# VHH binders against Profilin-1 (pfn-1), part 137

Target 1, 132 residues: Profilin-1 (pfn-1), of Caenorhabditis elegans (q9xw16)
Amino acid sequence: MSGWNAYIDTMTAAAPSIKRCAIVGAADGSVWARTEADNVFKASEEELKTFVALFNDVTQVPAKGADIEGVHYVVPRTEESLIFGKKENTGFFAVKTKSAVLIAVYEGPNEVAAQVRKAVESMQTYLNNAGY
Below, E stands for the ipSAE of ESMFold2; O stands for the ipSAE of OpenDDE; V2 stands for 0.75 times the mean of E and O plus 0.25 times the DockQ between their complexes.

## First folded at step 18 (VHH)

Design ui5 (from ug23 with Q102R K107E; framework vhh_7pa5_2; at its last look DockQ between E and O 0.62; V2 from the best seeds 0.59)
Fold by OpenDDE, look of step 18:
Structure ui5 (fold): chain B 132 residues (1-132), chain A 123 residues (1-123)
Amino acid sequence: as target 1 above (132 residues)
Amino acid sequence: QVQLVESGGGMVQPGGSLRLSCAASGFTFSSYAMSWVRRAPGKGPEWVSYISGSGKSTHYADSVKGRFTISRDNAKNTLYLQMNSLKPEDTALYYCAVGGPRPPPLEGEMQYWGQGTQVTVSS
């Protein structure tokens, strides 16, 4: 649909455990791109608005967790531009760039998490280097 | 298939107004933010404005703030750009696109499904 779909495809291809992805506006949670078809990223704009606001103070996120697609995740810890959560055999990684938040939801054992994180952080680095 | 068809362009004098439209199809329009992007001759793409899927959030490039207004009608799958107080430097081919703004190095990578609509501001 747009050039951003290439970024979605790149992230989803980087780790087979990634089930859904989205690129949203860091300021308002607006959806710029997302996985579609069999793996539609289903978070609403309102939910995403709340989610991206978590990056305003990541230190508080572990205490309350994070919600994505109506699912509540435990957030063990956070970094300045990274929020990740877990729920049973699922989880998510979300990284913030200058203007966007990249979200990847994955399914699998803990061992797959490293690859998912690498995928989203790689994209984060690329976009940051480009001033994005 | 996904389609974006721009219209409403034309030639106007400085200070004039135009209203652009973008007809979207082939995807869930209301689920996505939409942007207007323009390309002037000899220049790279320039992001102009975007609006969230719900229409509750709007953003503008500094060069058009106070003069342009982005809006959408999700029932009609249509994106709009009201352009007032037009200037010669607004002359460009205008495209609509899915998503928000991208920095200059990445703007050239944006995919457009329409031919764009030409806006020419000249005395």
Scores: ipSAE 0.460, ipTM 0.773, lowest interface PAE 1.0, mean pLDDT 91
Fold by ESMFold2, look of step 18:
Structure ui5 (fold): chain B 132 residues (1-132), chain A 123 residues (1-123)
Amino acid sequence: as target 1 above (132 residues)
Amino acid sequence: QVQLVESGGGMVQPGGSLRLSCAASGFTFSSYAMSWVRRAPGKGPEWVSYISGSGKSTHYADSVKGRFTISRDNAKNTLYLQMNSLKPEDTALYYCAVGGPRPPPLEGEMQYWGQGTQVTVSS
């Protein structure tokens, strides 16, 4: 299988602190690829549809936070195509491309958060430049 | 191990119909969106159709819209493509794939495509 899972592998290799990762359709929240086996990314299509809809108005997200895998995160800030969530020593970065949302859930301090952000944004840029 | 096995292709006259099947195993099929992709002779892959994991959302390339219908049976781990009003330009090797439309493989990336199922539309 070389579908979207190759991009999961690229991101997790670039930022080993990523514990779970997914690529989902921006329109419907349906999973295109995710970490599996011992590190399964577990979120329902319904939860993910709600999550990707946050990108319809990112300015409202800091006030209400975000849920992924049944975990509620504080969202300190957002950018037009990026949502950053924190909960204690864990967090996530999610970025939107033309067709997809890339989600990476990580553990660690601010130093690893920068590495995770760089990994997902590099992939976001690649996909956007390719029209995806 | 993830496996996707396509079947149901064949030779058909213009205007004819075929129903393709894709048997999936080795992953939680109902959790994943699926696509049909085709490769015409001498061409790279072309995205044809998409269906969400639940089956509630579908999309089609303009060239097949109104003629092809994607569907899935999550209880049987099977993806389908009903192909009606077939045209010579639909002649291709058809593959199923996990997820939505994707750019061409990265340089050096391994691609694990199955054999696909051949659709040939000719008089």
Scores: ipSAE 0.704, ipTM 0.868, lowest interface PAE 1.1, mean pLDDT 89
ESMFold2 (binder alone), look of step 18: mean pLDDT 83; pTM 0.834

Design ui8 (from ug7 with Q102R K107E; framework vhh_7pa5_2; at its last look DockQ between E and O 0.87; V2 from the best seeds 0.84)
Fold by ESMFold2, look of step 18:
Structure ui8 (fold): chain B 132 residues (1-132), chain A 123 residues (1-123)
Amino acid sequence: as target 1 above (132 residues)
Amino acid sequence: QVQLVESGGGMVQPGGSLRLSCAASGFTFSSYAMSWVRRAPGKGPEWVSYISGSGKSTHYADSVKGRFTISRDNAKNTLYLQMNSLKPEDTALYYCAVGGPRPPPLEGETQYWGQGTQVTVSS
């Protein structure tokens, strides 16, 4: 069935270090698409609702960090529509569009983070240009 | 394989009501938000409504707010749309879809739409 899964596939193909990925509604954190099978993205609706609300005031996020899939990340940097989290040899980038939040969880050293950020920001730009 | 089968459409007079159903299979239904989308004659798709996986969060296009109610029964893997106070502008082929409002297809992507269920509102 065609749906939001094509966008998941595009992001994971662009940055192989992405291990899990999701597209969720910006208003409520509802899951629109996610990686499945061996790499299931396992965040609950409650956790995702809390997570997307971080974008309501990104300036407060570095002080408290962020939780995804039951994992707590330090958030060293935010921008108006981007949250970057780190824990040990893993991290995430999350970006907000008009209607959605794109979340990519990656593994690897900081040198791979740029490719992950580029993958999610490219899709963010595509969706924003389309009004989504 | 994901399968979505719409039913419950028909012909009604303005002011009438219909209840649409969408039978889902081939995926963990309760994990995903679900949408209703409609296509009026000669027009592109218009997102109508979506509901979160748990059913606790609902969203509506302004054109249907207050008249349509989305719901789901996760035990039966079924999505519903209760349509009240129907207007001629609601005439369309209605589809269910996984996720929230979706942009046009990516380059080279072929979007599949099922048969849908026809709603016709006329005197």
Scores: ipSAE 0.780, ipTM 0.889, lowest interface PAE 0.9, mean pLDDT 90
Fold by OpenDDE, look of step 18:
Structure ui8 (fold): chain B 132 residues (1-132), chain A 123 residues (1-123)
Amino acid sequence: as target 1 above (132 residues)
Amino acid sequence: QVQLVESGGGMVQPGGSLRLSCAASGFTFSSYAMSWVRRAPGKGPEWVSYISGSGKSTHYADSVKGRFTISRDNAKNTLYLQMNSLKPEDTALYYCAVGGPRPPPLEGETQYWGQGTQVTVSS
């Protein structure tokens, strides 16, 4: 197991509603770490390549949505380094660092979203401060 | 149980070549990017290169770009690093790691490292 798994564990522990997580390369969508076992993050490399490319122009993402693990999410809005989506009782938060994209897929009512966002943004801040 | 076993190191003269191998087990090898990292005496770990799970994407540190080539054989669960035009500055213990460039350490976190393979470039 790589050191990146520690970040996966930290994020998943921060919000119980998080079901799956992944850390992928911002440049190519390559998987660096992901949840495994019963909660395997299942997005393919090709899908993730497309997903991370969304950060090249986040302003267009709300119009077309985002796909993760074969699921299409509505993206209400975006920020420069944040893409989040919703589908029924599920959603995702994805944040971009200098070199990585952190993705958390969650399940639950809207009330849990804030905690999920906090988890991924906290990690984003940590990594950014470290130059990653 | 994740295992990473590096091999292929040795002593070469400047301008020489080596090919490192990393045998991986205990996880779905093809699902993850893999990296080479090196640690020179008295220095911290330096990321060298990483390759995506499929092998379609490769990345290199500026210090090795054009001289090193990372590759993988997913059928053999093996990562490779072809090192050409070696320089004394390439002298280090070389490790393979799961994922991209080395992450910063978290408090209390223990990095997984194999024994590494020693590369020594000296005239």
Scores: ipSAE 0.896, ipTM 0.937, lowest interface PAE 0.4, mean pLDDT 94
ESMFold2 (binder alone), look of step 18: mean pLDDT 80; pTM 0.802

Design ui9 (from ug7 with T110V; framework vhh_7pa5_2; at its last look DockQ between E and O 0.84; V2 from the best seeds 0.00; counts 0 for: SAP .728 > .668)
Fold by ESMFold2, look of step 18:
Structure ui9 (fold): chain B 132 residues (1-132), chain A 123 residues (1-123)
Amino acid sequence: as target 1 above (132 residues)
Amino acid sequence: QVQLVESGGGMVQPGGSLRLSCAASGFTFSSYAMSWVRRAPGKGPEWVSYISGSGKSTHYADSVKGRFTISRDNAKNTLYLQMNSLKPEDTALYYCAVGGPQPPPLKGEVQYWGQGTQVTVSS
């Protein structure tokens, strides 16, 4: 197991609309932890390397959108350490810390998005305060 | 079900070499980054190195960079650490772990370390 699994579990418990979740290395997109079993987070290492590199210049992301698990999302806007995307009744939130990117993919109406954002940002804050 | 078994430690003089192995089972080894972590006497865990699932990306703590080489064989579900130019300060129990550098534990979380493999560097 991975000590990052507790972070996965905490986020999915805080926001039940999260269907898949992963924690990946900020430098290379390598998978440190992810949801498994019936809800496997299936992005390839190459896709995740491309995805985490979006944080190198978040201002360019709205023009391109973002791909996660082979799904293309519209990115309406970004914040310095946050990228979120929408497609139909699904979306994602991703936050960057010094060492990691936390990714949550959710389903549901737009009102659940705040719950998902809060869940990932809570873990981002905890990691930032610890220097991670 | 996840099991990680370290081996290859021993006693060696400064400047010597050792090769550590970690046999992994119970999960899809090639999908996950893997780390080496060490615990020196009286100290907490120190992250040493990690390697991506494919093996294409490697990362090292500054204290071991240039001396240690992490590698993996995904066909054998085995992680390796080649340790060259060993110094007394490398003396520690060495463990492998799933993922990159291990995060701070969340409240109420207990992380268990196995036996590890002892590396002792002394004259």
Scores: ipSAE 0.796, ipTM 0.894, lowest interface PAE 0.8, mean pLDDT 91
Fold by OpenDDE, look of step 18:
Structure ui9 (fold): chain B 132 residues (1-132), chain A 123 residues (1-123)
Amino acid sequence: as target 1 above (132 residues)
Amino acid sequence: QVQLVESGGGMVQPGGSLRLSCAASGFTFSSYAMSWVRRAPGKGPEWVSYISGSGKSTHYADSVKGRFTISRDNAKNTLYLQMNSLKPEDTALYYCAVGGPQPPPLKGEVQYWGQGTQVTVSS
């Protein structure tokens, strides 16, 4: 549907544990690309607007957690351009680039988290290097 | 099948106005931000503007800010670009695209743009 779909496909291929994935505008949470069909990413624009705003001050996020697709996640810690959360056998990784936020929601044991993180951070690095 | 069909282009003198339209189909239009991108001869694609799915948020490249206005009608699956105070530098093929500023191409990537509509600003 968009040029950004290639990035969605790349991330989901790199980490099979990713169930849903989205690329949204860092400024407003608008959806640029997302997984569709059986794995449709369901977060609303308003929810995503709130979520991307978390990157304005990541230090506060662990105290309050983060919501994605109506699910509340515990956020153990954050980095300047990384927010990740956990809930039981699910979690998410969100990384911020210059213009976008990449979100990957995954399911599986804790061991799969590393691969998911690598997938989104690799894409983050690529986009940052490209000025995006 | 995703389709994007641009229209509304033409030739105008500097200072003139045009209104572009993009008819979208094959996906849930209102769920996605939409962009206008342009390509001038001999230059790479330049992002022009994008609007959120709901239409509540709009963004513009500095080169067009204050002159162009992006809007959408989700009931009609249509994206618009009102272009005022046109300049020769605005001459380009204008494309409609899903999402915000368009990313660099990946290997084997398919570009999801329409045929484009030509805008020519000349005295």
Scores: ipSAE 0.913, ipTM 0.947, lowest interface PAE 0.4, mean pLDDT 95
ESMFold2 (binder alone), look of step 18: mean pLDDT 81; pTM 0.814

Design vi10 (from vg84 with F98M; framework vhh_4orz_3; at its last look DockQ between E and O 0.95; V2 from the best seeds 0.81)
Fold by OpenDDE, look of step 18:
Structure vi10 (fold): chain B 132 residues (1-132), chain A 122 residues (1-122)
Amino acid sequence: as target 1 above (132 residues)
Amino acid sequence: EVQLVESGGGLVQAGGSLRLFCAASGFTFSDYSMAWLRQAPGKRREWVALISYAGDYDYADSVKDRFTISRDNAKNTVSLQMNSLKPEDTAIYFCAAMDSFDSGSTYDYDYWGQGTQVTVSS
C-alpha cells in the first residue's frame, strides 16, 4: 500500500490550499493511504465507512451533510461521483473511482475550490484509467 | 434581473437581537444554497452561516448557538436570526447564493446582495 502514498503526495502538491488527503476503499472505507506527519488525516474507520456509503445515493447528501474527521460539512453540491462540502473557510472534495474514494480537505477562500476539484479529478481520471 | 436584497440591519445594544432577511428574485431559488457572510472594517469577509438547497446548515464557530439560519423556498427568502449579539458582530452582512446544480460552477457564490449594516454597541 506504500505505492499509494505517491498519489497522496501528488494531490497534496497540486494546490497549496489542499491540507489533508486520503485514499480509501470505496466498498468499506478502509484506508489505503493518507497524509501523515503535520497534516495527518484523522478520520476513523467507522466514519470513513459511513462516508463512502454516501456515494450509494448522493442525492440525499445535501439534506444531511457529511462528516469528516469529526467535523460536519454542509454539502451544497453533489454529482454522481463527487461530493463537495463547505465549513467556514474550509471544505472538501471527495471523488469516487472504480474502487476508491479520494478525499481532499482544503483551506482557503471560495476561489480555491475549483483548483482543488481539478486536482482530485485529475487523480480520479488517472486511477480509473489504471483500473482502480 | 437577479436580485438579492438584505434587510433587518441596524443599531442594537450588546446582548440584543436582530433578524436579517434576504429576498431573492430572478433565479430558481430552490436550486441554490444560501449563505450569510459579513465584513467588518479592515477585515476580510468571513463566512457566517450556510444552508444547502436541501436544508442542511452550519455556522461559523464564532456565531454558533447564537445565530440561526433558515430559508423559505415558497417566499424565496433566507433569514438570519441573531441573538446575544456582541460588539465583534458589527459588520456589513451579505446574503449570497451558490448554484448547486450547474456543472460549470466555480463553487463560488454566484450572486450577492449589497449588504446590510449591523452595529452592536457595548
Scores: ipSAE 0.876, ipTM 0.932, lowest interface PAE 0.4, mean pLDDT 94
Fold by ESMFold2, look of step 18:
Structure vi10 (fold): chain B 132 residues (1-132), chain A 122 residues (1-122)
Amino acid sequence: as target 1 above (132 residues)
Amino acid sequence: EVQLVESGGGLVQAGGSLRLFCAASGFTFSDYSMAWLRQAPGKRREWVALISYAGDYDYADSVKDRFTISRDNAKNTVSLQMNSLKPEDTAIYFCAAMDSFDSGSTYDYDYWGQGTQVTVSS
């Protein structure tokens, strides 16, 4: 999983409102890389296993929301491979690739959401094209 | 055209209750997630509560045990029941709507109401 940290750096640089993010295995939620040090992404193994399973049917998610790092997010919108959640002035975008789920937790008003979405979708496209 | 119209604001004493309503028109209400936000004088607008088009909801931590958001898709309304009001709850309260299905959305609120004043006296 060496080298996956560069993708974390790429996403956080592309959207400064991203405060924590991770790349996790789509099958089991295992952490391939995450933000560390000052902004550790702290989701538990059990939480991540539950979270990645939401992508089995994203249409069910808006009725229940999603939990990350012990925080409940209302999910006002999903797309085939994307889940968007909100809590106060924070939110997340998560996207699924062939092998992974990319999770970005951001802070800021909703106006910043487009930049965060672009950062995670750009990485989604890159990883899919690379076979991941 | 599209309208969100808030009502139910007013003056209440601390410890009292108010119920805010937001009447929506000009769009398919059941496809929208709805939120309440508030802005106190001299402060930034803050998120109060959100209810998804499919019914999940949550609140800002400062109001979670006192406020209840609900929606009525038959009447195209969202409401906010506010109990145990504190002077700190004094603000203009805004209703906002986010399209859950339009791919052209910026993932921000598409529509805003004009706001209704809530004033909680000590």
Scores: ipSAE 0.653, ipTM 0.858, lowest interface PAE 1.3, mean pLDDT 91
ESMFold2 (binder alone), look of step 18: mean pLDDT 83; pTM 0.845

Design vi11 (from vg84 with F98L; framework vhh_4orz_3; at its last look DockQ between E and O 0.91; V2 from the best seeds 0.78)
Fold by ESMFold2, look of step 18:
Structure vi11 (fold): chain B 132 residues (1-132), chain A 122 residues (1-122)
Amino acid sequence: as target 1 above (132 residues)
Amino acid sequence: EVQLVESGGGLVQAGGSLRLFCAASGFTFSDYSMAWLRQAPGKRREWVALISYAGDYDYADSVKDRFTISRDNAKNTVSLQMNSLKPEDTAIYFCAALDSFDSGSTYDYDYWGQGTQVTVSS
């Protein structure tokens, strides 16, 4: 039970529509924490390395989309440190901090996306302020 | 005033084809990602296809390889070519738009069309 696991719990409690999430290293995609057990976040190390590299230039992401957990997401929008992906009734928000990328995969229509966005952005701000 | 206007719906026999169009006005079309959604009687509205402002696209698994989404930024239109139609494709089809560049957006669709009826007979 690491200290990083508490941040996973904080995000999932703040936005119940989050079904899986992870905190991974921004440089290499190494997993610092993730949802486990029945809701295992199951992206491979190779996939995560590719995924975090998308933050090197988020403006290129909408042209090709993004893959996480073997699922292709259309990316209709990005911001400097945020990628939003959609597939059917699911989606993800990913945000970059100084050292990490936070990934939250949710279920629900776009209307629940505000709750998910708020949860990951709050954690992004907290980790950035803490030097991560 | 912003408008999305769908057209091209109608009655078709199973196995047939239809092409839907969505004409957009009142906003900078090239800044928007565009989607088609559908709602069958008694069902929730479901995502059918999405095309980003930069050209990536995907489809619901139930329509993959039968439907093709495309956009024409010069004409402010998005279209949905529907082939090999099945009775299960019967629904009202809606066009929707999501602003790709508004930093204050809710990440929900900003605009919706009125819908066009597609009916597929056996």
Scores: ipSAE 0.672, ipTM 0.856, lowest interface PAE 1.2, mean pLDDT 91
Fold by OpenDDE, look of step 18:
Structure vi11 (fold): chain B 132 residues (1-132), chain A 122 residues (1-122)
Amino acid sequence: as target 1 above (132 residues)
Amino acid sequence: EVQLVESGGGLVQAGGSLRLFCAASGFTFSDYSMAWLRQAPGKRREWVALISYAGDYDYADSVKDRFTISRDNAKNTVSLQMNSLKPEDTAIYFCAALDSFDSGSTYDYDYWGQGTQVTVSS
């Protein structure tokens, strides 16, 4: 699983606003890789299990929001394989691949959101092409 | 023509209450998440509250348990009940709309009101 750390590094380096990232199993929320050290991604296994299950029906997510690392986010927008959340000057993008969910938590003004999305979607495309 | 018009601002003493309203027109209100933001003199505009098009909501920590956001899709309005107001709540309050279905968006707010002044005296 150490090979997945390279993908975490790639996502965190893609935009300065990205603070924490995780790659988890889409089926069970098991952690494959996450940011460590000063920017540890702290979501629990139970929380991640609940989070990845949101992708089973994204249409319901804006009504109830999403919780990551014990923080509640309002979810203004979802797509088939994308969930977007906001809280003050923070937010997250989560995208689903064939077998994984990629999560990026960011800080900054609203303008940074596009760059964060691009970062996680680029990784999504790469992993999907690789069969993951 | 798209319009967001705020109202309800004014001068109030600390501990008092105000209710802000935002009336929307010119777009499909029910497809948008609505937010309140505020900007004090010399400070950056800060997030206050957000309510999704589906009714989930949240608040900035500084206003939690004092402010309440709500929306009425039938009337195309979003409101902000502000209780236990403090001098540090003094700011221009803006209503903003975020499209919940446009995948081409930058995820910034699409529409803004002109703002309403809220002044809380000590």
Scores: ipSAE 0.804, ipTM 0.897, lowest interface PAE 0.5, mean pLDDT 94
ESMFold2 (binder alone), look of step 18: mean pLDDT 83; pTM 0.835

Design vi12 (from vg84 with F101Y; framework vhh_4orz_3; at its last look DockQ between E and O 0.86; V2 from the best seeds 0.77)
Fold by ESMFold2, look of step 18:
Structure vi12 (fold): chain B 132 residues (1-132), chain A 122 residues (1-122)
Amino acid sequence: as target 1 above (132 residues)
Amino acid sequence: EVQLVESGGGLVQAGGSLRLFCAASGFTFSDYSMAWLRQAPGKRREWVALISYAGDYDYADSVKDRFTISRDNAKNTVSLQMNSLKPEDTAIYFCAAFDSYDSGSTYDYDYWGQGTQVTVSS
């Protein structure tokens, strides 16, 4: 049994291009765990509340994009429980579980995006199966 | 059968303006997010601007306030208006398309144009 921080460590180890990530409550954006120290995930509570509400209808997100850590991302694609955002050579993947939203902010060329997506979706599946 | 064809490149003096166009064919254009990227001599290809299929857009910080991306779904084109050009804007400019409905695993651009040269002389 490990705390939520162990899941942060698992995702960042699986995809080293992830620079910051967080696990937040799907209903209110409350932070359950996040990267700390030199790579602090710096989103505010109000920003996260707005962000997780995007999952109420992901099909509307590409029209206005998404903001995380004060950075605007264009969202060129969503899937039922996934939002993908881009800004220059950075981006994010966010996925929703039953109770949480996993957010991973990465840096690198597009070829690293598949590794990041795989890391967050693997954790999404794990947490869903565990009832979260 | 998919084609993205850039045009409008050329030689321009610093401070000048240029408009690039990308004509798309072979797919449902309104379903695709469109980007401009560029590659300067000796540098990696870099993102310049992206416009989602639903209309949100953004720019690289280095071109913000000077470049404008727009799309015309009736003509199947995306354009890049480039104002106040600088020698560092010299590059091959590529149009790229990102399928908004593909559930594929890559999360990379699906189609690329051949590129158009922009040269900004000092």
Scores: ipSAE 0.654, ipTM 0.851, lowest interface PAE 1.2, mean pLDDT 90
Fold by OpenDDE, look of step 18:
Structure vi12 (fold): chain B 132 residues (1-132), chain A 122 residues (1-122)
Amino acid sequence: as target 1 above (132 residues)
Amino acid sequence: EVQLVESGGGLVQAGGSLRLFCAASGFTFSDYSMAWLRQAPGKRREWVALISYAGDYDYADSVKDRFTISRDNAKNTVSLQMNSLKPEDTAIYFCAAFDSYDSGSTYDYDYWGQGTQVTVSS
């Protein structure tokens, strides 16, 4: 297991609603680590390349949404380093670090979203402090 | 005073159509994403459709290609055109508003209507 896989495990364990996670390069969407086995993160390289590019101008994302793992999410809210999407009882949080994008796909009622955000932002802070 | 008022519900036969409206007041409508949700008797409230403040939209798989969500910022309204209705679409339909500019304090809908009853007979 690579060092990045440990961070995936940490995020996945942070909230039971978190189902799949990925850590990808902010520049090109290359996969550094992702959930595997029964909860494999399935986004393609091309999709991830497009996804990470959304952070170049987050203000435009609510107009066009975001696609992850072939699923379209409506994005009702963005911040400078945060993109939040919704699809039925699922959604995602994506946060940007100095060199990476952290993605967490979750399932549950709206109330679980706060826990998911805390999980990915905690990891964001940790990685930023570590220089990543 | 914040208000979301649904209208357009009623009784319709299977295969029929209804158009729901939600009139919003008391807040900056254009800053909010708008959603339709529904709750059938004995079931959990479920997501039906969402349209962002910027106009992107999506639907629950169960209603895709049958329902159409739209918004009119000039009139502070969101609509749900429901075609090819089925008995399983029977529910109370709620309009809800989501603040798209809140900085991480709330991830639930901020405002709710009282709901409008939709009944589809077989």
Scores: ipSAE 0.839, ipTM 0.915, lowest interface PAE 0.5, mean pLDDT 94
ESMFold2 (binder alone), look of step 18: mean pLDDT 83; pTM 0.834

